VH-VL binders against Protein Skeletor, isoforms B/C (Skel). Designs and how they scored, part 23

Target 1, 133 residues: Protein Skeletor, isoforms B/C (Skel), of Drosophila melanogaster (Fruit fly) (q9vgy6r287to419)
Amino acid sequence: LAFEVRWAVAGESIVVQLVAKLEPNHYMSFGISPNKNISQMIGADAVVAWVDPQTGNGFATDYFLEGKAQCSGGRGACPDTKISEKTNSIRLLNAAMVNGYSIVTYQRSLAATDRLDLPISITGAESVVWAIG
Short names: E, the ipSAE of ESMFold2; O, the ipSAE of OpenDDE; V2, 0.75 times the mean of E and O plus 0.25 times the DockQ between their complexes.

## First folded at step 11 (VH-VL; framework fv_ifinatamab)

Design t4 (from r5 with heavy chain I52F Q102K; at its last look DockQ between E and O 0.64; V2 from the best seeds 0.00; counts 0 for: pae E 10.8 > 2)
Fold by ESMFold2, look of step 11:
Structure t4 (fold): chain C 133 residues (1-133), chain A 119 residues (1-119), chain B 106 residues (1-106)
Amino acid sequence: as target 1 above (133 residues)
Amino acid sequence: QVQLVQSGAEVKKPGSSVKVSCKASGGTFSSYAMHWVRQAPGQGLEWMGYIFPIFGTAKYNEKFKGRVTITADESTSTAYMELSSLRSEDTAVYYCARDRYKYGYFDYWGQGTLVTVSS
Amino acid sequence: EIVLTQSPATLSLSPGERATLSCRASSSVDYMHWYQQKPGQAPRPLIYDASNRATGIPARFSGSGSGTDFTLTISSLEPEDFAVYYCQQYSSYPYTFGQGTKVEIK
């Protein structure tokens, strides 16, 4: 399972590129853990992204992950994780399919923009979460 | 302060191509999207596409896909727009514009480059 | 593609009068922006996200609206305000602009 993340800080924002070979109807996600020392899905601020293989259209939607237990690697929705969709949190910049790899590029603020966003530090380490599902 | 300086006016024959440059100064080049917008004489504004230089990611208005190529040279902080197979309706002022993050509006614009396509 | 229709096409007014410019979108948009353009110049940002003034824009400029219906208001026209005004949307690519409203001296 190859999942590649690249990012760069741009002023008060961060630009993120997600790359993965996805099976049909699957997605990739990447987010910031609320605990800087370990990866924790619960309470994470994550972007879920995919490319429609038929049209080439890309999608990226910001979610806040909540629930009683951290979701452990699996396909599809984790039954113990509550996902609260956030709107207007990110901007999709580009999407492509190359050699079966889905590539999505998006931009978001480093600062929290609503009550469900987590701020991103530019001077300290961040713990991250990721999943394919 | 951010400044965008474009190459000078050009006169072209139908069927040829043109490459317009946009040099950025006074800010970070690679981490901001650079857009291209054109304006035919006496007409409104038309978005052509952009490039995000640090990733080499470009997106095009489908009306121009196949005729437009947008590139960037990080070493010179310069973006380029090349339009091929020129037609008389491509006569316009071509602007580069920097994308203001967060809401997607264009906060800095180049001075514009007049491209005239005539036989 | 989201089509933006501005009205009126031309607004003939005198200094000191109130100008009201309309922009209607063919479907709901999340972000609407306004630009001012004078002859021989590049566009200048005025209003972003429907109602926020861009840096250095005087308080006589205000914007309002949501969904498909947006308005730019100039409360008391100054001589430098006679120009063409464009709305611009960001909800889906391609980015689109309205056709412009020319505000001219009567």
Scores: ipSAE 0.007, ipTM 0.589, lowest interface PAE 10.8, mean pLDDT 78
Fold by OpenDDE, look of step 11:
Structure t4 (fold): chain C 133 residues (1-133), chain A 119 residues (1-119), chain B 106 residues (1-106)
Amino acid sequence: as target 1 above (133 residues)
Amino acid sequence: QVQLVQSGAEVKKPGSSVKVSCKASGGTFSSYAMHWVRQAPGQGLEWMGYIFPIFGTAKYNEKFKGRVTITADESTSTAYMELSSLRSEDTAVYYCARDRYKYGYFDYWGQGTLVTVSS
Amino acid sequence: EIVLTQSPATLSLSPGERATLSCRASSSVDYMHWYQQKPGQAPRPLIYDASNRATGIPARFSGSGSGTDFTLTISSLEPEDFAVYYCQQYSSYPYTFGQGTKVEIK
């Protein structure tokens, strides 16, 4: 299982590109840990992304991982917008399926834009979370 | 101060191709998406596509149906736009423009390159 | 694609007068921007995200709106403000511009 994360900082923004060979109906996820020293899923600010191999449409959803359980009633691993309105801070820039690999490129601010976001430090170390599923 | 300097005017025959360059200075080239926008004489603005130089990935306006190719050379901080199978309707001023990312407006523009397609 | 319709096509006014420009989208947009273009020049950013002035833009320029209806206002026209103004949406591909409103001197 190979999961590649690429990024570039541009001003107040960061552009992230996720690359993985996903099975049908699978997703790739990448996010920031609430703990700078440990990869901690609970409390993480993550993006869940996938590409529809039939349509070529890509998706990048802003998630807050309150828990490991599937989202229910705004609790658990949920899209930000299901927890609070107008809290999506992820902008999908591009998506493609190339040789079976899903490639999703999105942009977010380095700073938190709402209470469900975690800031990204440029000068300090960050711990990250990731998953394929 | 960020500056985008484009190549000079071109005169082309129908069916040929043109490649316009856009050299960036005063900022980080690789990290910012570079857009191409054209403007026919006396007309409005039309978005053609953009590239992420650092990733080498591009997105195009499907209207051009594969006639447009956008590339970038990080070593020279230069973006390129090649338009093939030129038609008279492709006569326009072509601009490169940098994406700020946040909000997605184009904060810096090249001076424009006039491409004239005529028999 | 999202079609942006600007009105009026031409606005003839005198210096000191108030200018109101409209941009209507065929569907709701999340990000709307305005650009100013003078003859023989490239467009320059004027307003971003509906209501924020770009760097160096005077206070007499303001923007408002949401959804499908957006407005650019120049409270008191200066001689250098006579130009063509374009709205642009960054909500969905392909990114599109309005056809422009020409603000000309009366």
Scores: ipSAE 0.853, ipTM 0.943, lowest interface PAE 0.6, mean pLDDT 96
ESMFold2 (binder alone), look of step 11: mean pLDDT 90; pTM 0.936

Design t5 (from r5 with heavy chain H35E Q102K; at its last look DockQ between E and O 0.72; V2 from the best seeds 0.00; counts 0 for: pae E 6.4 > 2)
Fold by ESMFold2, look of step 11:
Structure t5 (fold): chain C 133 residues (1-133), chain A 119 residues (1-119), chain B 106 residues (1-106)
Amino acid sequence: as target 1 above (133 residues)
Amino acid sequence: QVQLVQSGAEVKKPGSSVKVSCKASGGTFSSYAMEWVRQAPGQGLEWMGYIIPIFGTAKYNEKFKGRVTITADESTSTAYMELSSLRSEDTAVYYCARDRYKYGYFDYWGQGTLVTVSS
Amino acid sequence: EIVLTQSPATLSLSPGERATLSCRASSSVDYMHWYQQKPGQAPRPLIYDASNRATGIPARFSGSGSGTDFTLTISSLEPEDFAVYYCQQYSSYPYTFGQGTKVEIK
């Protein structure tokens, strides 16, 4: 399960490259946890990325991982987890399949650009989440 | 202050190749995409592709169908664009430009390199 | 590929006049930029993301628009403003430029 994340700061942006040898119909994800001290899936701001092996086209979509929307009137917790797609949060820069590796490169703002984005600190530690699926 | 200095003008024959260099100074090189744009005489601007030096991978405009190769050397802060199988239609000024990312505009441009393809 | 159509092709005006340049996209664009190019020089960024002036660009330059229709305005032309202006989209690959609007002295 080899998964590599490379990144660098470019002014007000961060460029990120995700690299993994994926099985068909699998994806990579990488994000930041809402809690700086622990990795927490619920509430995380994550990019889900993959390469179509037939076309070579890449996909990268920013998701906010959340629990179920209010259960009928908000009376209680729902034990399910929901992924919500975010609008215009990231920019896909490149996608390729090289030697069986899926490679997706994208950029994201260091500062939050909407209410669902979490800002990235360049001076402190960040807790991250990642997955292959 | 960021500066991009390109190699000098070249005169080439059809069927040959040209390699244009773009040396960056005064700022971060490796994490910014270096874009290549050309302009035929009296014509508009045409995007050719880019490289992000730290990652070493490039993206190309499919119009050039494997005739263009873009590379970078981090140790010298220099990007290169090589165009092969030259034709008279490839006569143009070739520019390198830095991609600012956040808004996607090209904030610094090289001075341009004239490549003339003639028999 | 997103096609950018600029109009007019040539705009002949005198110093002090207002110039209005149009750029229309074949489909919606998230990021539209404007560049100025003088003869023998590289393009210079003017306006980014439709309406923001690039560093060092004087206030007489302004931009507006969204979706498919964008405008560059020069409120009072100075002698140094006679040049070719290009719009550029950064919404999808390949990145494309408009064919240019030449602003010249009449």
Scores: ipSAE 0.060, ipTM 0.671, lowest interface PAE 6.4, mean pLDDT 79
Fold by OpenDDE, look of step 11:
Structure t5 (fold): chain C 133 residues (1-133), chain A 119 residues (1-119), chain B 106 residues (1-106)
Amino acid sequence: as target 1 above (133 residues)
Amino acid sequence: QVQLVQSGAEVKKPGSSVKVSCKASGGTFSSYAMEWVRQAPGQGLEWMGYIIPIFGTAKYNEKFKGRVTITADESTSTAYMELSSLRSEDTAVYYCARDRYKYGYFDYWGQGTLVTVSS
Amino acid sequence: EIVLTQSPATLSLSPGERATLSCRASSSVDYMHWYQQKPGQAPRPLIYDASNRATGIPARFSGSGSGTDFTLTISSLEPEDFAVYYCQQYSSYPYTFGQGTKVEIK
């Protein structure tokens, strides 16, 4: 199992590229931990991404991980927009399937855009969360 | 101050290809998407695609059906747009523009490159 | 693709008059931007995200709207404001522009 995360800072934004060989109907996720010192899932601001191998369409969804349970009634690991309207702060830039690897590129602000986002420091250390499933 | 300087005007025959360059200065090049937009004479603006130089990742308007190729050279801070199988309808001013990312608008533009396709 | 329709095609006014430009989207958009283009020049950003003035843009320019209907207003036209104005959407690929509104001197 290999999961590669690439990033670059551009002004007030960061561009992130996720690369993994995903099984059908699987996703890859990457996000910021609410605790700068440890990787903590609960309270994390994460992106869930995948590529449809049939259509080539890619997806990058802005998530807030209130809990580990599947999203229900806006509780649990949920898309931001299911918790509060107009809270998507992820811009999908590109998605591709290359040699079985899903490659999703997205952009977000370094600063928090809404209450469900965590800011990213470019001068200090950050703890991150990630998953494939 | 970010500046985008494009290559000079081109005159091409139908069926040939053209490669326009866009050199950036005064700011970071590799991490910003470089957009390409064209404008036929007396007409509006048409988005062609972009490249993120640091990743070599490009996205295209499917309207061009593989005729357009966007590349970048980080060492020279230069983006390129190549359009093949040229038609008379491809006659236009071609612009490069930097994508600010946030909100998705283009904050800096090149001066434009006129490409004329005629027999 | 999302089609942006601007109206009117041409707006003939005198300096000092108020200009109101419309941009209608075929479907709801998350972000709408406005560009100004003068003859022989590249477009320049004017308004971003419906209502925010880009850097260096005078206060007489304002934008409003949401969903499918957006408006650019010039409260009092200056001689340098006579140009073509384009709206542009960032919501889905491909990015698209309106066909433009030409603000010309009467």
Scores: ipSAE 0.915, ipTM 0.954, lowest interface PAE 0.5, mean pLDDT 96
ESMFold2 (binder alone), look of step 11: mean pLDDT 90; pTM 0.927

Design t6 (from r5 with heavy chain Y103W; at its last look DockQ between E and O 0.62; V2 from the best seeds 0.00; counts 0 for: pae O 3.9 > 2)
Fold by OpenDDE, look of step 11:
Structure t6 (fold): chain C 133 residues (1-133), chain A 119 residues (1-119), chain B 106 residues (1-106)
Amino acid sequence: as target 1 above (133 residues)
Amino acid sequence: QVQLVQSGAEVKKPGSSVKVSCKASGGTFSSYAMHWVRQAPGQGLEWMGYIIPIFGTAKYNEKFKGRVTITADESTSTAYMELSSLRSEDTAVYYCARDRYQWGYFDYWGQGTLVTVSS
Amino acid sequence: EIVLTQSPATLSLSPGERATLSCRASSSVDYMHWYQQKPGQAPRPLIYDASNRATGIPARFSGSGSGTDFTLTISSLEPEDFAVYYCQQYSSYPYTFGQGTKVEIK
C-alpha cells in the first residue's frame, strides 16, 4: 500500500484520512484539481501532511499550487497563509505513526472558505491530485 | 431529531474501571465525531476526547494519561467511553456529545451518566 | 492548554434586566461557543462561532468578540434564562471550557 485516502462527509464538512509509509522527511499530499475532468496540479487546492516519527506530532498544511516550484515569495507551491493571511482552512484532527505508516486525519469545509480554496462537490465527479515526496 | 441515550448510573471502587455507552438515533453516526465531556459535582465541564466512528480515529485529552479509551460500534450506532484506574476525583456526570460543526461544536448531548467512585 | 476565564462568577439580576457575561482566553482563539445549563440537565448549545445563535435560541441572546475577549449578552432576562453559562473553545487541543457564570434571580 503506497498511498490510501479515506473520506467521509459530515454535514457541510468532509473528514479526510491520509495513509502512507513515508520515508524520513517526506510528505504526502492530497487535493482537489481545478479541472473536474482531469488531474491538474497547477491551480490545485491541496493538503500537505506528515508525521514526526520522534514526537508523533502530525501536520496538515493548506496549500495552493500556483506552480510546481518550491514556494518562494508566496509564489509556487505555497502554504495558503504565505500567499494571503488567514487563509488556512484545514483543521488537523489526529495524527499517528503505526507500523511505519503515517496516518493524518483532517477536516475541511465542502465549500471554499477563501479564494485559495476549491469547493468539493458531493453530487458530481471530482478530479484529485496527490503526491508523495 | 438526533437523540443520544446513555447507559445508567454506575458505582465503582477505586482502581476499577467503568464503561459508559452512548447510543445515537435520528441521524448519521459514523461520520460525526462523538465527544465525551465530564462534570464533577458542582464543578465545570471537562473535555475528555472524541472518536470518529467510520475511521476509528480517537483523540484524547492527555490529562488522563492513557486511562481513557473511546470506541464506537457503527452497527449499533453506539459510542463507548472506558475510564480505568478510577479515583475518587473521577466522580462525575459523564456526557456524550455529538459534533457536526468543524469538529468542535457540540450540538447534541446525552442525558449524562453519573459515575460515583467511593471506597 | 487555553484557559478560559469567565466573569463574573455569579450575576444576580431581575427579570427584564440586561445580562452581560464575559469570557477571556489565555491566548487568541478562532472559535468560541456558549452553552446554557440548568440544574439536573445537560448543557445545550446557545451560541456558536462567537456570534451565531444555535437552533431555537431566542433573539434576546447574542454573542460577540474575537481574539481573547468574548461576550454573551441577554438583552432582557426571562425567567427561564436563569442558569449557568459556559464558554468553550476548539481552536486547539485540548478543548476547554470556562468555569461558568451563574445567572441567578436577585
Scores: ipSAE 0.073, ipTM 0.733, lowest interface PAE 3.9, mean pLDDT 92
Fold by ESMFold2, look of step 11:
Structure t6 (fold): chain C 133 residues (1-133), chain A 119 residues (1-119), chain B 106 residues (1-106)
Amino acid sequence: as target 1 above (133 residues)
Amino acid sequence: QVQLVQSGAEVKKPGSSVKVSCKASGGTFSSYAMHWVRQAPGQGLEWMGYIIPIFGTAKYNEKFKGRVTITADESTSTAYMELSSLRSEDTAVYYCARDRYQWGYFDYWGQGTLVTVSS
Amino acid sequence: EIVLTQSPATLSLSPGERATLSCRASSSVDYMHWYQQKPGQAPRPLIYDASNRATGIPARFSGSGSGTDFTLTISSLEPEDFAVYYCQQYSSYPYTFGQGTKVEIK
């Protein structure tokens, strides 16, 4: 298992842990597909996360994914700050590097908090997206 | 209704250790961070650390690093805080408190456990 | 470590009066919370994220502020409001509390 996602519902929130052995300059992501019947990255409501292997500092940022492009002039998923979304729905709880595995734990609201968030259903089926990049 | 019930008061000698329990009922245990906060007599509140039981992830206030261990047992819905090498200044009421992830405040608190450290 | 300084240390007022409690952070804080504590009891959540009332908290309690300066206001004191009030930051480790403001009956 190269990429592990663990999660649990906590009231009106979900806590999520992402675990992967990342190469330098790579990230992991996990989100809800806009199409509940298939997984697609574009148009997804996703969290992009990584750990700096030198400092152990973690990063987790909420994105609405609307096309993969370079960070300098584009939109879509990116680990840099140029397309990061600021919301109150994501809280970084913990981050660590253990035996070469990057571990990021975060909390998010089950309900949308702005126009770019998609609601998360706790009783219906959801399609998910994930990536290592 | 969520309820956090802590173990009873303890009297300890300097140099010993204490392990305080916090049993959760009436709600979800495993996915909530359980924090430990202490209050010396007549003083304010001091954060010690937390654990997220389902992940086994713990974080500590560095002031207590090496002396505090926070653990959880999902099968009994119980969190534990163990403080070693006790000193008289460790005399305090120790609280467990649940992290309300919506905005990250402590919504439920245990009743507190008085730990007295004296010769 | 972010130090939270509450003022005044003690606020002596009569029932029906307006109470204003201050909390100043040593550096900018994204998340500031307030708790009420009565003798022999655990703290009770009061205000979260500067201005939102916790469940079951009456409308006479309000909070405001951002950055480094935060205020808790009790618009008209009731007998049950005489207690110690703590601010708490949840933005930077270690999490810290203010020293408390005691609101006592004059």
Scores: ipSAE 0.294, ipTM 0.712, lowest interface PAE 3.8, mean pLDDT 79
ESMFold2 (binder alone), look of step 11: mean pLDDT 92; pTM 0.935

## First folded at step 13 (VH-VL; framework fv_ifinatamab)

Design v1 (from t1 with heavy chain D99E; at its last look DockQ between E and O 0.76; V2 from the best seeds 0.00; counts 0 for: pae E 4.4 > 2)
Fold by OpenDDE, look of step 13:
Structure v1 (fold): chain C 133 residues (1-133), chain A 119 residues (1-119), chain B 106 residues (1-106)
Amino acid sequence: as target 1 above (133 residues)
Amino acid sequence: QVQLVQSGAEVKKPGSSVKVSCKASGGTFSSYAMHWVRQAPGQGLEWMGYIIPIFGTAKYNEKFKGRVTITADESTSTAYMELSSLRSEDTAVYYCARERYQYGYFDYWGQGTLVTVSS
Amino acid sequence: EIVLTQSPATLSLSPGERATLSCRASSSVDYMHWYQQKPGQAPRPLIYDASNRATGIPARFSGSGSGTDFTLTISSLEPEDFAVYYCQQWSSYPYTFGQGTKVEIK
């Protein structure tokens, strides 16, 4: 199991690239911990991404991890838009399948754009969360 | 401020290839998507694709059917656009343009490079 | 792709007059931007995200709209404002531009 996260800051934005060799119907996730000191899943602002190996289409979904349970009724690990309308702040830039590796590149604001987002500090340390499943 | 300086005009024959360069200065190069947009004489603007230099990740307009290759050299802060299998319809001014990610618009443009394709 | 249709194709006005340019998208867009282009020059950003003036853009330029309908307004045309104006969208790939509106002197 290998998961690589690349990032670059560009003005008020950050561009993130996720790379993993995903099994069919699997996803990769990367996000910001609500706790600056420890990786904490609950309360995290995360992106869930995958590539359709058949079509080559990529996906990057803005998630808020209220809990560890699968999203139900807007509770649990849910897409932002299922919690509150118009709260998607993730912009998919590119996606590709290369040599079996899923590569998803997305952009987000450093600042929180809504109540479900966590800001990213460029001067302080951040704790992150990630998963493959 | 950020400046984008492109290579000079080109005259090419049909079937050949052209490679235009765009050198950035006055700001960060690697983290910003550099786009290529062309404009045929008297016509509008057409997006061709972009590259994110630090990742080497490029995305293309499918309309060009793989004839376009966009690359970047971080060491020289230069982006390149190569268009192959040139045809007369490819005659245009080609612009490089930097994207401001937050909104998806182009905040800085090169001066343009005229590429003329004629037999 | 999202098609942007600008109207009118040409707008003939005199200095001091108000110019109203329209840009209609074939489907809803997340962001709409406007550029100004003068002969022999590259486009320059004018309005971003429908209503924000780009750096250095005079107050006489304003933008409005959402969804599929957007408008660029020049409250009082200056001689240097006679140019071609393009709208550009980002919502989905590919990036697309309108065909342009030429604002010319009457």
Scores: ipSAE 0.913, ipTM 0.955, lowest interface PAE 0.5, mean pLDDT 96
Fold by ESMFold2, look of step 13:
Structure v1 (fold): chain C 133 residues (1-133), chain A 119 residues (1-119), chain B 106 residues (1-106)
Amino acid sequence: as target 1 above (133 residues)
Amino acid sequence: QVQLVQSGAEVKKPGSSVKVSCKASGGTFSSYAMHWVRQAPGQGLEWMGYIIPIFGTAKYNEKFKGRVTITADESTSTAYMELSSLRSEDTAVYYCARERYQYGYFDYWGQGTLVTVSS
Amino acid sequence: EIVLTQSPATLSLSPGERATLSCRASSSVDYMHWYQQKPGQAPRPLIYDASNRATGIPARFSGSGSGTDFTLTISSLEPEDFAVYYCQQWSSYPYTFGQGTKVEIK
């Protein structure tokens, strides 16, 4: 599918770029699975991002995913996922639309910042989750 | 310790272009936003834009859109700012500055490059 | 665009005196920072996020404020503190600076 994630560590922060060709009113998400050995959507700490095609404005915000798992890659009928909005610790750096691709660049800290955040490990393996909605 | 070293002073005629370089050392280059800020003689500071070298993503102050191009070369740890269609009011000291992401302040600054635009 | 207005434009003070510099934003800001600039030099960070001293900044520098109203205080001026001070914010693009407060020797 047409979803790309790039990231790098910058001191106490991580910078992330999400790129996807999105249908209207759809979003992209990227997060950390609570189980380091297995990618799991439920209990994941995720950033949901999109670009408003009318205004060109970008959005990125933290969510904690609750409820049923989302479909990877957006295939078929999927169970609903309850998303709990968290304290926003995401700083949007850039947003653009290029050739129908939505491009969002953001940063966040590596350490947990509220009661729903999961810390990001830079010394071990992390499981990641992603979705198109 | 991070160090930012800029190219030397330039004297330019109106209508021409200038390209200022900023070489980083002593730290990570590619994942940090590198900003350009200018200061006209006797005036305050004006933000021009930035680039994140690893992504090749640049963002500009709309006041300069169409005249400013910000680029980076990861292999040399060098950022560039090019300003075209120069006018006398573009006479300024141009600084590169590295962003500390969590709060969006500039923790390291280059020494500045004086660009003089004279008729 | 968020406009930052600094006051006073100039403070004329002697070493040992207390300096109080104001920065007011046209709308509420998430982050306010302060820089010091001496003639012929680049700015250097002093205070980030309203009240935290940047690395190597002496304890005589302090900052306070929130929302639209922010203050930089130098408790007892030293000779090296005579400079121009700028506030800077980011809550949305563009990044903006105040016009500066010059602290000069009386």
Scores: ipSAE 0.273, ipTM 0.730, lowest interface PAE 4.4, mean pLDDT 80
ESMFold2 (binder alone), look of step 13: mean pLDDT 92; pTM 0.941

